# VH-VL binders against Leucyl/phenylalanyl-tRNA--protein transferase (aat), part 6

Target 1, 210 residues: Leucyl/phenylalanyl-tRNA--protein transferase (aat), of Deinococcus radiodurans (q9rtp4)
Amino acid sequence: MLAHMPAARTFLQHPDPLTREIAEGYAGGSFLMDNGDGLRWYGVPGRALVPLTEDAGLHVARRMRRELKHFRPSVDLAFDEVIAGCRGHLPGSPERDGEWISDELVEIYQHLHTTGLAHSFEVWQGDELAGGVLGLALGGAFIAESKFHRLTNGSKAALIHLAEHLDRQGFALLDAQIQNPHLATLGVYEVTDKEYRRLLRRALALDVEL

## First folded at step 21 (VH-VL)

Design AA5 (from Z3 with light chain Y91W)
Fold by OpenDDE, fold request of step 22:
Structure AA5 (fold): chain C 210 residues (1-210), chain A 124 residues (1-124), chain B 107 residues (1-107)
Amino acid sequence: as target 1 above (210 residues)
Amino acid sequence: QVQLQESGPGLVKPSQTLSLTCSFSGFSLSTEGVGVGWIRQPSGKGLEWLAYIYWDDEKSYNPSLKSRLTISKDTSKNQVSLKITSVTAADTAVYFCARDLEYDFRGWPDFDYWGQGTLVTVSS
Amino acid sequence: DIQMTQSTSSLSASVGDRVTITCRASQGISNYLSWYQQKPGKAVKLLIYKASKLQSGVPSRFSGSGSGTDYTLTISSLQQEDFATYFCQQWYKWPYTFGQGTKLEIK
């Protein structure tokens, strides 16, 4: 399923105040989370970016490439389930501390989903939701907020399929915010905040379809 | 009931290869998001990460030691192995293994369970 | 890399004392800080993560606080089994780095 993605200006000038506020914050290079002190805006010294293709540096092992074929991707078919999975509340998904996704933030995501800013990217095995990514699409930038799995490699498959899908759709930026050792193995790389903002500005100017 | 335990030779000679084994229980290295890492601590110094291995067999190495490190796993035995080649006195340390969880983009406690460590001394 | 510095390498205290250990990062780390306990012959234990969240199974006498660059581990009433080495770790920026450790000894 493909969703129409209006230009970033549509959200930056959206009639809904909350949508405008959130779009403005993310367009400015920040992201929202509850890191113990309530819902706040954050940045990072090095921003983790996911390459959109193998040519760009995305590392997909041969075995994983074969496994990817067993996952069917979709967009916005299971938004609430993806949020639940990211919070460790989806049946069959691992329990985890999803506190940074507070109840308040869940409401915000759900609201932004109705206005077209927030999206879920899912992968399925048969009729079973195997994993997914929660994120925001702003112009040609996709900010991957969180991911989850219920089946083995569900989240990894979701992220890889997402990257490749974004590339096909003309996106320029897939933002994973904070680097970790495993993301690095996937080819996720860090850029300075200054460089991130440059890339973000360029991506925001794109009018693409998710 | 997660547990990890390191085993090593105790003593190795310079230029030899150090082999370490981490045996664990209470979790599986076939589970997505699960990794096992090695960390060492020389006497009187801080901790230094060495290598990670994950459920998908992806690996990460400390760049300063990458050429000398090899990490591998045997999921069926719940074991992770680390080899360090061409050891010197600088490699004398307590070596720890720990469980690493990588579920989300915005962090999880890096090492939530550790072993007790095993002392390795490099001397002639 | 982010440097982590603990306030002291060693501290003496008595059972029942309130003990505080501080950790400073070379830059803001947005609460991405963990505290560990290390005892000889025992497994290293995670005590606190995300600066103030108590790890499951850890006694409530342990607490973490702080923000920005400065963080504190507090033991409200020191017990005999608490004499150990404590160290902090940041996981805000890869590569992750550790404090040098603070050895808590009996007075």
Scores: ipSAE 0.878, ipTM 0.923, lowest interface PAE 0.5, mean pLDDT 94
Fold by ESMFold2, fold request of step 22:
Structure AA5 (fold): chain C 210 residues (1-210), chain A 124 residues (1-124), chain B 107 residues (1-107)
Amino acid sequence: as target 1 above (210 residues)
Amino acid sequence: QVQLQESGPGLVKPSQTLSLTCSFSGFSLSTEGVGVGWIRQPSGKGLEWLAYIYWDDEKSYNPSLKSRLTISKDTSKNQVSLKITSVTAADTAVYFCARDLEYDFRGWPDFDYWGQGTLVTVSS
Amino acid sequence: DIQMTQSTSSLSASVGDRVTITCRASQGISNYLSWYQQKPGKAVKLLIYKASKLQSGVPSRFSGSGSGTDYTLTISSLQQEDFATYFCQQWYKWPYTFGQGTKLEIK
């Protein structure tokens, strides 16, 4: 157990064994996937991190900044719909390989939502869920597991609004796990596994809420 | 059905600008997550990515070539263009465009549909 | 960067043969690997993604296997249309990288 990580301690010492097990794995720098051989813990040699502010490197084009005003953010209003969107099961979501979010992993996310570890971050346009991010909040680290859109720019807006929200709340780390070429255009960058574990340890010591 | 095809000049003289066009159908660059990448294959050598452009007009360039590359799109015409300035014999290659879908942080292959490729030879 | 090595540049086989093509990564890539089929003048085809998942419309004689650093593409009973160049690509760590290809030729 890490006693000097007060916000993360809630989950690392949680009475629920599943919540403790999952929190311990993520606190150690691993993440869950089901790549067809059951649920397993994974790590990557280059961990993708999202800057929380434009000053820290987050790229937001002027047009996108104007569009963000039309996407209203929320937390935990549509958790099951965000999971469905990330799996490609929500009407209006594009076809996608959501198979790594197996039925078993959905049950785990739903359970972790009940205990306060797993969250959804939503963006809305009118009454429409436009997009969202599924993730875990562990101390001052937010591990962004998956994202989706239903309306154009809903996924991008959700990620940018999430980064800004995390900054306002005092988070230190927004973890996207695996880099890709589009994330790179937003200023997402990779750190070594050693550096990630160092940054994660510091983030876990923060006493902040999503 | 998703289709991409490249158009190029065939032959370009050294020091000129190479211009390539990717025309596609069965998808749109107005859809979030959709991008098009350019890849080349020099004779007897491996594949090398060049640039990506996405629905939001964001671009990634291969750092080793970035100063010479310009990628652009015309969403209404379903076209993506690539320009390579100051070409040399090292730029002789087959050039491909391909679709890249980036919906999520994980779990989608880099390129799911490719064009046929177009040979460009740099020669005087 | 993760280097992808296809140690065999050319492979001869006959129609009906079982063919195996290999790809090795310089470090573990957790099955984030695709196989492509390339024929001159034709669109490149994605055959296999995530090491073992068959792309829609690809014949069942194609399969992928492997883990860690070592991956294989298998054609269970080679057909005339399967003579092509096959290459792998890892998409586990940016920048994504390709193997140099294995040309499958008629014996």
Scores: ipSAE 0.777, ipTM 0.879, lowest interface PAE 0.8, mean pLDDT 90

Design AA8 (from Z3 with light chain K93R)
Fold by ESMFold2, fold request of step 22:
Structure AA8 (fold): chain C 210 residues (1-210), chain A 124 residues (1-124), chain B 107 residues (1-107)
Amino acid sequence: as target 1 above (210 residues)
Amino acid sequence: QVQLQESGPGLVKPSQTLSLTCSFSGFSLSTEGVGVGWIRQPSGKGLEWLAYIYWDDEKSYNPSLKSRLTISKDTSKNQVSLKITSVTAADTAVYFCARDLEYDFRGWPDFDYWGQGTLVTVSS
Amino acid sequence: DIQMTQSTSSLSASVGDRVTITCRASQGISNYLSWYQQKPGKAVKLLIYKASKLQSGVPSRFSGSGSGTDYTLTISSLQQEDFATYFCQQYYRWPYTFGQGTKLEIK
């Protein structure tokens, strides 16, 4: 107890059984979803990773770089609102597939927030919550579960600000899980499951804070 | 009500540039997450995606065709255009445009609304 | 890339029949599967998404089922307007890929 330990091991050896179980699953390269058949662990053969910097391949157009200045980032200021946004439950939200975030998974995220594993990353425009990212911080890995916007470009701004924040904090990995064609335009790339597990292991050894 | 409609030349000669326009209504490319894609179907064959363009003017191209493809948009006119250079008989197909929504890391169905398609034939 | 296979290219049936069309993925796709209806000269129509969810405006006689690698589109009582080509698409991992289609013809 008196010896310092990396942040990831704090969760992998956490006294709370649920926090320990979830941390072990994500540390093993799996993620949770409820696709209508109950809460289950999933994996993908090709894991999608977000480059943390433009040098590493993150694409930020000049117009978007200018727009980013209108969005102020924060951590953990609006966790419940970020979950609601990811479920499509905030006023003005478009119809979206938020059903994989079941009521049970919401309770799990809320619990993991109290034990320090789950986090929200927010961007604000004035006093308005413009968008955000829901995810888990496990050592030097941030595993992004969902994102949303309320104001145009809020989701994109949240992801870009998150990547840059993670780089400043010394994180090694931003995991978007599954590739899609818009993420590909931002420089998101896939690695094999085997390579992902190796990168994850290295990231889990880092002692960094979100 | 969401609708998309393709327009194209019908007939083009080999080596020319094929130009297609997608006109749509019931949604805007100014809304975050909204994109339009192009898909083609050669006679009696399967569907092949060509390109996507999104509200933020970012683009994805099918790597097998990328050097010949250019996609662009005019948000104020609710239009998306696709150009294919140096066409051959292999480019004869029905060409569709369709809406793609990318709100989250995990997607909505790739295309939720499609146009009727426009046949393009490459011949002399 | 994930390969999508519809083993039957053509299928004949009568109005009122119960019809099933199958689609198999080369790996698990976690229910990220859509079914489309295609008629010549008409807009392609999304019928089913997430393997089993009915798109708005689609008649309740259409349903989807399956998991893992094996998926099925069912038409419980075939109507005259249902004669068309049906194809599946996985949207689990980009690039998203289509089955080659199953043409449903009137007997």
Scores: ipSAE 0.788, ipTM 0.882, lowest interface PAE 0.8, mean pLDDT 90
Fold by OpenDDE, fold request of step 22:
Structure AA8 (fold): chain C 210 residues (1-210), chain A 124 residues (1-124), chain B 107 residues (1-107)
Amino acid sequence: as target 1 above (210 residues)
Amino acid sequence: QVQLQESGPGLVKPSQTLSLTCSFSGFSLSTEGVGVGWIRQPSGKGLEWLAYIYWDDEKSYNPSLKSRLTISKDTSKNQVSLKITSVTAADTAVYFCARDLEYDFRGWPDFDYWGQGTLVTVSS
Amino acid sequence: DIQMTQSTSSLSASVGDRVTITCRASQGISNYLSWYQQKPGKAVKLLIYKASKLQSGVPSRFSGSGSGTDYTLTISSLQQEDFATYFCQQYYRWPYTFGQGTKLEIK
């Protein structure tokens, strides 16, 4: 059992038992998903982390940098839509197998949103939701649970804007959990579970606001 | 319906450059999350990934072969090309192209649609 | 890298048989496993993803099961068109890796 970190204590000591349970699990380095066997806690031997800045290794092509200007970022303005997009249920977004985000997990995310642990990070073109990231903010750590797009580069723009936003806000860790070939092109890198837990502890100690 | 088809020279001499083309239909490489990869299979051996290219023109290469590989795309023609320089007998294999989708952080199946492959023999 | 092992390189069976093909990972891969069918002159086909999810258009006689390190592809009643090579792939850890394949031949 992890000690209550000052910056994350609001959730680790939250009066809501579900919020406490989830916060404790994520603070311990685990994450939730339904991978076919019901909702369970998971860890990975190699944890994929997103650099927060280009100096830290985030790769943003010049073309993408120009395109980023056409996306307006926001926080928690379209939480349910972001979840729907991540599940392939948002009109105009690609259909996809979003079963790892089960109905039960959706309810959990929605509940955690009401308690302030779960968040959506959105990008817009005009009044149209172009893409977004679903995640949890715990201390100075943001766990990016899922992402979606409706417009081209919507999810990529959301992730890059999120990284930069987190950096500005003083966050230390952006967690994408599992590496893939495309994430690697963005500069996403892997650390061991041991190193991740070290970084997570350090991030949890930060008193920052999304 | 998603379809991919590989084309190549069939025979290449050692030290020459192998050029392969993947033609596809039923999807666009301008769509976010869409990628196309190359995989090869030497006779009697397992499959080996070579390279990926995505809608945003980002590329990934097998580290052991990176210095010899160049992947590119022509979105308007629905084609992906792979070049392998300085080929040797070790590059004799069936070469496949396949579609890759990367929508989420937690695992879309890699290579959901494949071509039938094209045999390339490196011989003098 | 994660090693994928299909200990059975070839298997003989008859039409109508129940067939099982196994795949073992060198470490737990949390159901991040796909099964493919390979036939000469035909496109490689994805059969199963996430260990047990049937790909669209794939006959229901195909099924996948397993967890942790051990996974199984099952054909409940073998058809003539099912004689092919089957291989597994993990996409839990990059780089993704493949099994060596199991060739299903007619008895």
Scores: ipSAE 0.891, ipTM 0.930, lowest interface PAE 0.5, mean pLDDT 94
Fold by OpenDDE, last read:
Structure AA8 (fold): chain C 210 residues (1-210), chain A 124 residues (1-124), chain B 107 residues (1-107)
Amino acid sequence: as target 1 above (210 residues)
Amino acid sequence: QVQLQESGPGLVKPSQTLSLTCSFSGFSLSTEGVGVGWIRQPSGKGLEWLAYIYWDDEKSYNPSLKSRLTISKDTSKNQVSLKITSVTAADTAVYFCARDLEYDFRGWPDFDYWGQGTLVTVSS
Amino acid sequence: DIQMTQSTSSLSASVGDRVTITCRASQGISNYLSWYQQKPGKAVKLLIYKASKLQSGVPSRFSGSGSGTDYTLTISSLQQEDFATYFCQQYYRWPYTFGQGTKLEIK
């Protein structure tokens, strides 16, 4: 379940130039996606953050809390499958327009996975991958890039388990980038870009393990 | 084929409660990522979001109207209901329901299917 | 909140015309824009999402373009059934907001 994660500086000073470049961009508060104009760096004026605990504002309904028990979390056991799911290409997962995760970006994620910057957080029911989150772990910040489900509540369970896991591991920031009304129901809240960068800097200084 | 259809009283008196129903087919609110929202459009004006309900029974309300709105679902009947209390003339509008899909953090939430709308007039 | 402005509330055109409808956001919305078609007594239809992606089943004469704050819906050759109201929506930032609409009328 647990994976060793080096400090942010390890990636910012990584011998691999692509890893350095990507780490630098994310450390600076940007994120990569293809919104139809090619792979580019983006920021948002309002940054959506996921509370790590219920005390911090994470909303988990009682029913969902019960359902969470049926999901077993893991880290980096099904990275390629998680990417596929996030793109709507995993058998049994819903078809969707996952074009923002371009082929180029997939290659980048896979590369970053080899260097330890990109990770998958999975939830299972038995031996079946039920859902997951694709993201980057940089210091005490986890950038949740995408999520998917194959089983009902798989993605929601993955996100909640991830938040709680990150908290236990000493992470300070779970970034979901862009707010939506459903995320809001989970307690996801927005901060200004300036505030996000402040929080990010603090998180990056943490030496934690995923 | 995805379809949605709104139904309402047509006419409501001020201070009364407006009850609306959205009946849909071609999808289920038991499916993760699926939501149904209510939107209204006063004559000659733009669209305004009212409320959302999702497969997990989570709800979102327009903050300015939250105190007057109640959204609920009956998954078995493929229906979503909206109640608006203490209506005034300002609530006169065409009311729409639409399907929303929420899969991804950076997803492209699209209200890809709408109903035809139902006119509700608030008048004495 | 992001304000969406369709500067033209009404537009007259003829069948066969090339028609463009513009939508401006009060701030950059990174292509998180949809175009809808509204006709009386009919379901509102999604035409374009992601600023330029054609929704399934929508005729190819419809197209979307733009970036940043400015977006355009284009009908390459207007058909009789295209006379309707068109409105844009941003879903870049919650709460999502809509343009006021542009009514396309027959000249």
Scores: ipSAE 0.889, ipTM 0.930, lowest interface PAE 0.5, mean pLDDT 94
Fold by OpenDDE, fold request of step 22:
Structure AA8 (fold): chain C 210 residues (1-210), chain A 124 residues (1-124), chain B 107 residues (1-107)
Amino acid sequence: as target 1 above (210 residues)
Amino acid sequence: QVQLQESGPGLVKPSQTLSLTCSFSGFSLSTEGVGVGWIRQPSGKGLEWLAYIYWDDEKSYNPSLKSRLTISKDTSKNQVSLKITSVTAADTAVYFCARDLEYDFRGWPDFDYWGQGTLVTVSS
Amino acid sequence: DIQMTQSTSSLSASVGDRVTITCRASQGISNYLSWYQQKPGKAVKLLIYKASKLQSGVPSRFSGSGSGTDYTLTISSLQQEDFATYFCQQYYRWPYTFGQGTKLEIK
């Protein structure tokens, strides 16, 4: 489950030009998506952050806390499946409009996975992949790009397990980019872009293991 | 086929509690990512969101009305209920329920299916 | 909060007309914009999402365009059943907000 996560500078100075470019963009506070106009870099005036612990504001209902025990977390065991799930293409996963994850972006994620920047965080029930989070780990920051479920609460469990795992591993930032009503119920809070960049800089300085 | 239908009392007196029910079909509130929200529209005014409830029983309320709102669900009956206490004339509106889907981090259409709404008039 | 403005509260048109309805956000919303159709006694209907994506089952005469702060709903050839109120919604930033609506009336 544990994987070595080198300092952000490793990616910012990576010999692979694509890895460097992407790392630089994310380190600068932007994120990639295809919003119908091709693959572009985006920022937001308010950035949604996931608290890493309950003390920090993460809301986990008692029932959910019990249910979490039935999900086994892992890292990078089903990367392609997680991407497929996030696109609504994984069998048993709900169909959805996952077009912001374009074919081009999939290729980028897969490439970044090979270089160690992109990761999947999975949760399992038995041998069945129940859900997961696709993201990038840069220093002590995890950018949660997308999530999916195949089993009920699979994505929610993945996100909560991820937050807690990141905390245990010494990460400082879990970025969900854009706030929504349901994320708010989990304690996801919004900061200004300026504050996000400050937090990001601090997180990027950390050398932790995912 | 997704369908939602609102029901309410039609008329409520000031200071009373307004109870609304949303009955739906074609989907389940046991499905992850699925939520139901309430929206209202006073005559001649814009739409205002009131509350959400999701498959995991998590709830979100309009901060300006939170103290007066209670949303709940009965998954087995495919119903969502909203209560508004201490109503005033300002609460006169058409009340809608709608389905909300939250699968991803980067935005989905908030309400993809709606009911036709139910008019509630607050009058003495 | 992001304010959504539909400067035209009502407009008159005839069957067969090309109709455009505009919506402006107080700040850029990166195409996180939906268009809805509201008719008395009918369920509110999602027409367009992500600024330009046609919702399943919606006639192709409906289209959405725009970027940044300015967005447009277009009905290429107005049909009798299209007389209704149309409103936009941003879901770029929570809390989500709605335009005031544009009532499309028969001339």
Scores: ipSAE 0.892, ipTM 0.933, lowest interface PAE 0.5, mean pLDDT 95

